# Designs tried in a protein design chat: VH-VL binders against q58102. Part 23

Target 1, 198 residues: q58102
Amino acid sequence: LMDVHVLFSGGKDSSLSAVILKKLGYNPHLITINFGVIPSYKLAEETAKILGFKHKVITLDRKIVEKAADMIIEHKYPGPAIQYVHKTVLEILADEYSILADGTRRDDRVPKLSYSEIQSLEMRKNIQYITPLMGFGYKTLRHLASEFFILEEIKSGTKLSSDYEAEIRHILKERGESPEKYFPEHKQTRVVGLKKEI
Key: E = the ipSAE of ESMFold2; O = the ipSAE of OpenDDE; V2 = 0.75 times the mean of E and O plus 0.25 times the DockQ between their complexes.

## First folded at step 8 (VH-VL; framework fv_concizumab)

Design Y6 (at its last look DockQ between E and O 0.59; V2 from the best seeds 0.00; counts 0 for: pae E 8.0 > 2)
Fold by OpenDDE, look of step 8:
Structure Y6 (fold): chain C 198 residues (1-198), chain A 120 residues (1-120), chain B 112 residues (1-112)
Amino acid sequence: as target 1 above (198 residues)
Amino acid sequence: EVQLVESGGGLVKPGGSLRLSCAASGFTFSDYYMSWVRQTPEKRLEWVAYISRSGSTIYFPDSVQGRFTISRDNAKNSLYLQMNSLRAEDTAVYYCARDEYYDSEYFDYWGQGTTVTVSS
Amino acid sequence: DIVMTQTPLSLSVTPGQPASISCKSSQSLLHYDGKTYLNWYLQKPGQSPQLLIYEVSNRFSGVPDRFSGSGSGTDFTLKISRVEAEDVGVYYCMQSIQLPYTFGGGTKVEIK
């Protein structure tokens, strides 16, 4: 099997991406990024165990999310900052891994690389970048996730989610900012079990 | 046809307790997130409680946190709201509402409501 | 909490004429995932609220095409192209981007 390194948050999207890749004949290695701010990788670690995939936490430079926080404060909108973090993470990982994947969805606005950005990344770093969920609509993805996973909802910002937002929120707090001003506390989906064998 | 039927409303004194029930039919109850929403006498709508499909995740607004509990029995297609330490401001028509399938972002169906009156 | 403000409080409309209701949020309802979490409900006299529009502009099943939703960020509008007698009731906007979910104060629509 060909190894693929999947950016993994423990959510339904990155989980479904890993499952799809497995079914396509890849060997998924789940990677959760941590910037050394808080141990936000715990949820992802638990989900990885549930899925039965290899998982590792990679610690990257705190300055990346520090800059993200600066961007958020400046723009009053988290989109560009999240995009920046994701792109930066991909650039870094592309130096070590030849096949990268993530849970970017068709209907997502951010983080999401454009076609040109993907081409640039793949050419410059000589990698394959795979986004399994780009071929599916929102409704289909909800169905698929429901079929494969036992799901529950969590409130963003209240529990340690394993996405970029968790550590950025903490940095904003450290700076005397209110994360809720920039990151609405919306519902997020967590994988807590399997309904089908992978 | 999707149907939600609330029951258990009534008159109660301040500090009292009341348990509301919602019977669901016409859909796979266990596939949906559920909420309670109340409407005050002034006709204002207020979200009261949320529960995930499995019941593992529950949310309340500050106004009822610590006083209300929400639960569900998927085998019985039932949703419950236990209200303790009731206050006059809790007087309202209470609706059970179904969240959208899978990823809930809105309430697509509401029950007829049950009236709760808290008065001395 | 996100404050939802509706205007006007009441609206009297001649049958066949258009109606417009405004809803403003105290903060943006656009999430960075691209979705805008603004919904519209109608409560007809003696009935429970029913969903009209979800995510700004999507009509719920069975909702006539004379209803339309628009807007972005913090400003939203519900329009009825030709008001009918059955459209009488109180309209509420709701945000679902953040807990607690919050509703507008409602707009009462009546027929002249």
Scores: ipSAE 0.018, ipTM 0.623, lowest interface PAE 6.3, mean pLDDT 91
Fold by ESMFold2, look of step 8:
Structure Y6 (fold): chain C 198 residues (1-198), chain A 120 residues (1-120), chain B 112 residues (1-112)
Amino acid sequence: as target 1 above (198 residues)
Amino acid sequence: EVQLVESGGGLVKPGGSLRLSCAASGFTFSDYYMSWVRQTPEKRLEWVAYISRSGSTIYFPDSVQGRFTISRDNAKNSLYLQMNSLRAEDTAVYYCARDEYYDSEYFDYWGQGTTVTVSS
Amino acid sequence: DIVMTQTPLSLSVTPGQPASISCKSSQSLLHYDGKTYLNWYLQKPGQSPQLLIYEVSNRFSGVPDRFSGSGSGTDFTLKISRVEAEDVGVYYCMQSIQLPYTFGGGTKVEIK
């Protein structure tokens, strides 16, 4: 089995990516990123146990999300900052792991690497970057998620809703900003059980 | 064909209670979040509640929190709204709506509505 | 709560002529995923609301292409390129970026 390291939030998309890679013959290793701001990774650890995959929390330099907060305050829009964090995380992980994956979907906009950005990352770092969900529309993804997972709703911006958003929101609050100004509360899911053998 | 049929509306005095039902057919009910949306006599639309696929997660706006409860029975393809401590302001047509959540957020199918009138 | 403001409140249109409805939100509806969570509904006389447009500009299944949506941030527009008799009713915008979900006050479209 070839090892693949999957950026993992504990949500439906990163979980489905891991399942698909397992079905294709890879051995998934789940990676949750933390920046040392708050322990936002706890639900992802629980989900990794449910899925039965190896899991690691990697703590990266807090300055990455402090710069993201600077970008949000300056531009009044979080999209470029979230893209910056995602690309930076992939660059760092590419120094350590030769096959990387995440839960990027076909119809996503941000975070999402362009084709040229993927080519650049792969060539410069001598790695493979796999986005298993890129071939599927939302109807297929909903069907697949519902076939494999028992899902639970969480609210965005809680300590446990997203590794990037939760820690960035915390930094914005430390700086006297209202995170709700930039990160509206929305539904997000986590995987709390399996319906099918993986 | 997706169908949602509400029932249980009627006339009730302030402080009273009503239980609304919504019967679903033409889709896998247990795969969807469901919402209640009401339309006031002034034709304003107000979202009232949602319930997750399993029923484990529920949300209400402040206007009805503590007075309304929402539930579902996936074996019977049924959604319920228990309305207690009713006020004149709760007078509305109540719609059952299917909630698409996976890629975006919208109500794609609505029932015909059931009328609730709260009057002395 | 996000306040959704529609203008005009009422619109009388000669059949075959265009119509335009404005919706403004009190906060940006742009999510960091790059999507904008603004939907449009039509309630025809005597009927329940029906979905027309989701994510600003995507027509729902079966919606004629004379309906189009546009806008960004806090300012949104629904256009009907050629109004037909079946298009009469009340049009509502809705934000779904955050809880609680909220609707605009409605715009009544009538044929002259």
Scores: ipSAE 0.014, ipTM 0.636, lowest interface PAE 8.0, mean pLDDT 88
ESMFold2 (binder alone), look of step 8: mean pLDDT 93; pTM 0.950

## First folded at step 9 (VH-VL)

Design Z1 (framework fv_concizumab; at its last look DockQ between E and O 0.36; V2 from the best seeds 0.00; counts 0 for: pae E 12.2 > 2)
Fold by OpenDDE, look of step 9:
Structure Z1 (fold): chain C 198 residues (1-198), chain A 120 residues (1-120), chain B 112 residues (1-112)
Amino acid sequence: as target 1 above (198 residues)
Amino acid sequence: EVQLVESGGGLVKPGGSLRLSCAASGFTFSDYYMSWVRQTPEKRLEWVAYISSSGSTIYFPDSVQGRFTISRDNAKNSLYLQMNSLRAEDTAVYYCARDLWYDSEYFDYWGQGTTVTVSS
Amino acid sequence: DIVMTQTPLSLSVTPGQPASISCKSSQSLLHSEGKTYLNWYLQKPGQSPQLLIYEVSNRFSGVPDRFSGSGSGTDFTLKISRVEAEDVGVYYCMQSIQLPYTFGGGTKVEIK
């Protein structure tokens, strides 16, 4: 079995990514990134336990999300900032791990590396970058998630999500900004159990 | 056929309490989120409570937060709404409504409703 | 809270003629992922509300094709191409992009 390090937020997409990789014969290691702002990795940790995968939290430089906050204030929307954070995280992890994966979906806009960016990353760092969900649309992913997982919904911003947004929101608040201006409230889906064996 | 049947409505004095029940059939109850929605005498619809399939996620609007409790018994295919500290403005027909699994945000089926009247 | 405003309050329509109902939201109902969380319900006389349209333009199961929904952002429209007697009732729009869920005030449709 080949070890694959999966960027993991505890959400249904990164969870499904890990499951697919397992079924393909990989050994998933779930990685949640924290920037030392708040302990936002707890949800992901819980989900990882439910899934039965190895999980670790990697702490990276707070300056990364500080820069993201600056970008959000400048651009007035979070897209470029989230892209920046994700790309930066991948670059850093690529120095340590040879196979990286995440839950990027076919229909995702951000974060999402272009084909050229992926090629560049893989060539420069000599890694494999796997995006298992890139071949699946929304309906298919919904179906797959419903088959494997017991799902719950949480309101964004109310609970500690384990994505980049959680710590960025906190930084914005510290700066006297209203995260709601940049991050609209919406429901997020989390995994709370399994319907079948992985 | 999906069926939702509410019960427990009645006349109650302000400050009183009432417990509503909703009996579900025709579908796998434990797979769906459920909500309570009420309709005022003026025919306005107001969302009252939301509960996830497992019951681990619950939401209320500010108007009933702290006074109402929503719960479910998946083994009995039943949804409940405990209403405490009732006010005149709580007078309404109360519907239980089925919400979808996830990612979908609408009520696809409603019960016939049970009437709650709060009056001195 | 998101405020939903429907117009008109009431509509009297000759059978076979078209009808149009407007629903406006105080803020955009478009999610970042491209989904718009606007639904339509019909409450026939003496009955409970029933789902008519979900996510702006999708007809619920069993809903005739004479019903159609359209719109984007904050402006939405429900259209009935040919009103029938069975279409009498009160129509409600609903936003579900954020809690609390909120409904429009309703539009009463009657037959002339």
Scores: ipSAE 0.020, ipTM 0.583, lowest interface PAE 7.0, mean pLDDT 91
Fold by ESMFold2, look of step 9:
Structure Z1 (fold): chain C 198 residues (1-198), chain A 120 residues (1-120), chain B 112 residues (1-112)
Amino acid sequence: as target 1 above (198 residues)
Amino acid sequence: EVQLVESGGGLVKPGGSLRLSCAASGFTFSDYYMSWVRQTPEKRLEWVAYISSSGSTIYFPDSVQGRFTISRDNAKNSLYLQMNSLRAEDTAVYYCARDLWYDSEYFDYWGQGTTVTVSS
Amino acid sequence: DIVMTQTPLSLSVTPGQPASISCKSSQSLLHSEGKTYLNWYLQKPGQSPQLLIYEVSNRFSGVPDRFSGSGSGTDFTLKISRVEAEDVGVYYCMQSIQLPYTFGGGTKVEIK
């Protein structure tokens, strides 16, 4: 039974990835990243309990998201900054864990490693990087998520959100920027229950 | 295959109340968020309310906040809109619409609409 | 609220000719994940609205290839490469990046 460390936000994608890995014979360990800016991980902790997987919060250097905020201010577009954070997180975790996974989907644009970037990460760090959702289209993912989860909506950018956006928004506000200029409010989905045993 | 059928429209005076219903079929109703969208006589579309798949999360725009309530009965595949303290500007065709499920944010299927007229 | 502005208000088109409809939002519809939350609907005469295009350029199931969407940020375009009789109706853009969801004022497409 191989241990896999799953980047976990408490949202539908990272939750489904953990479920799929469990069904494939892995033992998922959920990791939520925080940068010490705000306690953005609360909902992820609750979802991890619902799923029944071991979970921990790893606090990384705040400089990572400070640089992301710099990138957003300079370029007026958050995509490159979110990609930078995700890649940096994977590089750091690859020093500690030999099998990493996340909720990256086939149709995602950002954050998403290219296959050459994946090969580079795996070779340089001598690890395996697994993206369980890459083989599935939208309709299949919708079916699978509805089979396992009870889902609820939250607004993006609340302090209870576990994605990188919440802490970056906070830094932008500290710098006198309006986070709404770069991150319009939108809804996100979290897992609040199970429909069946995993 | 997906069908949404609204009912309950009619003529009411300002300050009156009306309850709209939407009967759903051809899909697993309890998997979907549902919305109400209205079309004014000027043909403008205005989102009016949505309700989560479980019914636990509800949103309204400022224009109807405090006057309208939305509910659903998943056992009966039914969606409801209770409209109170109606005003002339609430005159519209009211549609129920199948809302989002899993990372999609658009109305993929709409009902036929039911007409609400608020007039003295 | 995000204001959605459509132009033109109406458009008369000879069958077989192209048509183009513009939609501008008061704020960017681009989310940090890279998705842009701009959708297009068609309301044919006597019918309810139907989804045509989602996320700028993706045709909904059963929508003919003659419909295409493009644009970025705040400026979007719906094009019909060759207008047919069944394309008559009112076209609406819609943003779904934030609540409240808002629609453009509509563009009526008619046949000459």
Scores: ipSAE 0.006, ipTM 0.539, lowest interface PAE 12.2, mean pLDDT 87
ESMFold2 (binder alone), look of step 9: mean pLDDT 92; pTM 0.945

Design Z2 (framework fv_concizumab; at its last look DockQ between E and O 0.81; V2 from the best seeds 0.00; counts 0 for: pae E 4.9 > 2)
Fold by ESMFold2, look of step 9:
Structure Z2 (fold): chain C 198 residues (1-198), chain A 120 residues (1-120), chain B 112 residues (1-112)
Amino acid sequence: as target 1 above (198 residues)
Amino acid sequence: EVQLVESGGGLVKPGGSLRLSCAASGFTFSDYYMSWVRQTPEKRLEWVAYISSSGSTIYFPDSVQGRFTISRDNAKNSLYLQMNSLRAEDTAVYYCARDLWYDSEYFDYWGQGTTVTVSS
Amino acid sequence: DIVMTQTPLSLSVTPGQPASISCKSSQSLLHYEGKTYLNWYLQKPGQSPQLLIYEVSNRFSGVPDRFSGSGSGTDFTLKISRVEAEDVGVYYCMQSIQWPYTFGGGTKVEIK
């Protein structure tokens, strides 16, 4: 069994990535990133217990999401900032872990490394970066997720959400911005149970 | 074949109550999120309630929040809308609608509708 | 709430001719992950609404290829390349990027 470290938000995509890696013979270790702004990792901890995978919360420098907020204010659009955070997290984790994975999908635009960015990361850090969902369209992903998971939707930007958005929203509010201006209130999905043995 | 059949509409005075039902068949009801959408006499469409497949997540727009309650009975393949403190503005055809799409949010099947009329 | 504005309010078309319906939102429907949450419905006379196009440009199952959707951000268009008698009805756009979901006011399409 090879250990793989999976960036994990507790949502359907990162959860499905972990399941697929387990079925392929890897031993998944789930990693949730926090930036010390708010304790945004609790939903991911709950989901990791449901899935039965080892889980770790890693706290990284708050300056990363401070810069993300700067980028959002400048660009008036969060895409580049979310991309920056994701790439920075991967760079940091690549210094410690030799096999990394996440829930990046074929049809996502952001966060998503380009082919050349993946090659650069792997070559510079001497790691493997696995994106198990890249071969699947939404129909297949829907089928697989509905086969394995009981899903529940939450509003985007709740403080219990374990993606980057919650902490960035908090920083924007500290700066006198309305986070809804950049992050429309939108439902997000989390895994709250299993329908099928992993 | 997916079928959604609403019932329970009728005439009611302002301040009154009605309970709408939606009977589902032709699919595994417990796997799907559901909504109620109404169509006013002016033919405007308004979303009015949403419930997750387990019933644990429920949303309403401000216009009906506190007056409407949504519930489901997955054992009976049934969706319900309890409407209290009804107003003239609630006069509409009420549809139940099915919403389960992985990363997209749209209503793929609608019932035939049941008419609610609120007037003196 | 996101306001959805459709133009025109009604449209009379000669059979076999193209038709175009505009839908504009009061704020962007593009989520930063790359999806745009704009859908189109058709309500034929005496029927309930039916899904036509989801996520701007994807035809729902069974929808003829003469229907196409396009647009981005706040500005969207539904096109019918050759209008047929069965296309008569009211067309609605809907945003689903945030709560509450909201619909356009409708565009009535009729044959002249």
Scores: ipSAE 0.199, ipTM 0.731, lowest interface PAE 4.9, mean pLDDT 88
Fold by OpenDDE, look of step 9:
Structure Z2 (fold): chain C 198 residues (1-198), chain A 120 residues (1-120), chain B 112 residues (1-112)
Amino acid sequence: as target 1 above (198 residues)
Amino acid sequence: EVQLVESGGGLVKPGGSLRLSCAASGFTFSDYYMSWVRQTPEKRLEWVAYISSSGSTIYFPDSVQGRFTISRDNAKNSLYLQMNSLRAEDTAVYYCARDLWYDSEYFDYWGQGTTVTVSS
Amino acid sequence: DIVMTQTPLSLSVTPGQPASISCKSSQSLLHYEGKTYLNWYLQKPGQSPQLLIYEVSNRFSGVPDRFSGSGSGTDFTLKISRVEAEDVGVYYCMQSIQWPYTFGGGTKVEIK
């Protein structure tokens, strides 16, 4: 089996990506990024255990999310900042791993690499970048998730999510900013169990 | 066909309690999140309560927090709203609504509602 | 809480003519991932609310194509290209990006 390193947030999308990759004959290694701000990887760790996949936390430079916070304050919108973080993470990981994957969906706007960006990344770093969910619409993903997972909703900020947002929020707070101004409270979906064997 | 049928409404005095029920059919109840939404006499809609499929996640607005309890019995395909310390402003038609899971955030089906009147 | 403001409060329309309803939110309903959490409901006389449009522009199952939703950020519009008698009722917008979910005050649509 070919190893694939999956950027993993513990959410439904990255979970489904890992499952799909497994079904395709890959050996998924789940990677959660932490920037040393807060231990936000806990949720992902729990989900990885539920899924039965290998999981690793990689700590990257805090400066990355610091810059993201700066961008958010400047733009008053998190989109560009999240894009920046994701791209940066991919660039860094591409130096170590030959096959990377994430939970980017067809209908996602951010984070999402363009075709040209993907091509550039793959060529420059000599890697394979896989986005299993790009071929699926919302309805299909809902169906697939319902087939494989027991899902629960969590309120943002209630439990530490394992995405980039969690640590960025903390940085903003440290700076005297209100994260809610930029990151409205919303529901996030987590995997809490399996409905069938993967 | 998705069906939601509310019951338990009635007249109650301020400070009183009431328990609403919602019977679900036509879908796998245990797979869906559920909510209660009420409509005031002025016809304003207000979200009242949210519960996840397993019941592990529950949310309330500040207006009912600490007074209302939401629960479900997946074996009976039933949703409940226990309302305590009722106030005049709680007077409304109470709807149970199906809340889609995954990343959708809307109510796709509503019951016909049950009327709750809080009056001295 | 996010305040949802609908205009007009009421609308009287000749059958076959178009109608337009506005909904404004006090805060942006756009998530950084690109999804906008604005939904429309219709409550026909004597009935419970029913989902009409979700996420700004997606028609719910069974909703006629004469209904369309548009908008972005804090400004949204529901349009009916040709109003029919069955379209009479009160229309509500709702935001679901932030707890608590909040509704607009409603727009009553009547036939002339």
Scores: ipSAE 0.151, ipTM 0.740, lowest interface PAE 2.3, mean pLDDT 92
ESMFold2 (binder alone), look of step 9: mean pLDDT 92; pTM 0.945

Design Z3 (framework fv_concizumab; at its last look DockQ between E and O 0.03; V2 from the best seeds 0.00; counts 0 for: pae E 6.9 > 2, placed apart)
Fold by OpenDDE, look of step 9:
Structure Z3 (fold): chain C 198 residues (1-198), chain A 120 residues (1-120), chain B 112 residues (1-112)
Amino acid sequence: as target 1 above (198 residues)
Amino acid sequence: EVQLVESGGGLVKPGGSLRLSCAASGFTFSDYYMSWVRQTPEKRLEWVAYISSSGSTIYFPDSVQGRFTISRDNAKNSLYLQMNSLRAEDTAVYYCARDLWYDSYYFDYWGQGTTVTVSS
Amino acid sequence: DIVMTQTPLSLSVTPGQPASISCKSSQSLLHYEGKTYLNWYLQKPGQSPQLLIYEVSNRFSGVPDRFSGSGSGTDFTLKISRVEAEDVGVYYCMQSIQLPYTFGGGTKVEIK
């Protein structure tokens, strides 16, 4: 089996990506990024246990999300900042791992690498970058998730999510900013169980 | 065909209680999140309650928080709304609605509604 | 709570003519992932609301192509290119980016 390191937030998309990769014959290693701001990786740990995959937390430089916060304040829109963080994370991980994957979906806009960016990353770092969900639309992903997972809806901010947003929100608060100005409260889906064997 | 049929509406005095039911058919009920939405006599739409597929996650607006309870019985394909301490402002047609998840948040199907009138 | 404001309150249209409804939100409905959580519903006389448009511009299943949605941020528009008798009813916009979900006050569309 080929090891694949999956950027994992504990959410439905990264979970489904890991499952698909396993079904394709890979050995998924789940990686949650933390920037040392808050212990936001807890949800991902729980989900990883449910899925039965190996999981590790990698701590990266706080400056990355600090810059993201600066970008958000400047642009008044989180998109570019989230893109920056994700790209930076991939660049860093590409120095250590040969095969990287994430939960980027076909219909996602951010974070999402362009074709050219993917080619550049793979060529420069000599890695394989896999995005299993790029071939699926919303309806298909909904179906697949419902087949494999027991899903629950959570309100953003009620429980620490294990995505980049969680720590960025905290930084904004530290700076006297209102995260709600940039990150409206919304629903998020998490995996709380399995409906079938992976 | 997706169908949602509400029942249990009626006339009740302020402070009273009422239990609404919604019978679902035409889809795998246990896979979907459900909501209650009401329409006031002035024809304004108000979201009332949200419940996850398993029933473990529930949300209410402040207007009904603490007074209303939402529940479901997936074995019976049924959704419920227990309304306590009813007020005049709770007077409305109550709809059950199928609520999508997975980064798409809207009600794609509604029932015919059941009327609740709170009056002294 | 996010306040949704629709204009006009009512609209009388000659069959075959276009119609336009505006919906404004008190804050941006754009999520950082790029989705904008603005939906449109139509409630025909004597019926329940039905989904018309989701996420600003996507027609729901069975919705004729004479319906179109547009807009961004806090300003949205529903257009009917050629109004038909079956289009009579009250149109509602709804935001779903933030709890609680909130609706506009509605726009009544009638035929002249």
Scores: ipSAE 0.018, ipTM 0.563, lowest interface PAE 6.4, mean pLDDT 91
Fold by ESMFold2, look of step 9:
Structure Z3 (fold): chain C 198 residues (1-198), chain A 120 residues (1-120), chain B 112 residues (1-112)
Amino acid sequence: as target 1 above (198 residues)
Amino acid sequence: EVQLVESGGGLVKPGGSLRLSCAASGFTFSDYYMSWVRQTPEKRLEWVAYISSSGSTIYFPDSVQGRFTISRDNAKNSLYLQMNSLRAEDTAVYYCARDLWYDSYYFDYWGQGTTVTVSS
Amino acid sequence: DIVMTQTPLSLSVTPGQPASISCKSSQSLLHYEGKTYLNWYLQKPGQSPQLLIYEVSNRFSGVPDRFSGSGSGTDFTLKISRVEAEDVGVYYCMQSIQLPYTFGGGTKVEIK
């Protein structure tokens, strides 16, 4: 039974990835990243218990998200900063874990590694990087999520640390910025229960 | 102030080629996806292509796939559209647009457009 | 391709009165993540299109609060609570849930 470490936010994508990997015969271990700014990992811990997977929170250097906030203030747009954090987290985890996965979808724009970036990560770190949702369009993902999960709508900005937004918003406030200037308020969905056995 | 300025439009015969340019200023060009959108003489809007911030991801609709090429030069803050095998149906005003890619997908700033006319 | 149908094709409105524009999609615009990717643009006379509303109901920066968007699934509405002279032009809806992105045919708003 092969261990796989899944970047886990408690949202639909990372939860589906873990479920699919379990069905394929992997042993998923869920990892939620925190940067020591606020306890943004609590919703992910609750969802991990619901799914029945082993879960841990890894605290990384706050300077990573401080740099992300610097990038947002300078560039006036969050995309490059979120991409930077995602790549940095994968690089760090690849030093410790040989099989990594996340909830990257086929139709996503960011955060997402290019093919050459994936090849570089796998070769340099001698790891496997698995994106179980890459073969599915949004219609299929919606059907699968509906078959497995009970979902609850939440506002953005309360999202788990693996999306990185919550702690970055907090740092922006500490610096006298209005996070709403950079991160528009929108509704997001989290997994709060199961409909099916995993 | 965000500015996008298209150029390179003109009159061309069917089967010909034309290269459009878009000069960007007032923002960090390399942070954004860019799109081309065209407006036909009937005032219909049609999306034509987009390119990722690094240039690594490119998409076209079926109507122009294989005939158009999109590229960017981030050092020059410039976006390009190479249009080959032009048809009468490609006659339009061509806009470059800033294409948002973090969490939301829409065009927040548009250039003033450049006119392409394909006729014999 | 997702077909976007706007009604009416044109609208003449008395200044200070409300206006309403309908946009219907051939497929649901509700994404897996729970967002609905329906946007509204205005093209004023002699200008390029400009963003008004994103994700059904969110006003873009600097857009007056007399503009509001609503709807879900396949059925969407843009409302102007009190039409002003600066609101004349052609309004377009756009879906961005899947490629290719597609626009409605436009609704021309005029002052009578």
Scores: ipSAE 0.038, ipTM 0.670, lowest interface PAE 6.9, mean pLDDT 88
ESMFold2 (binder alone), look of step 9: mean pLDDT 92; pTM 0.945

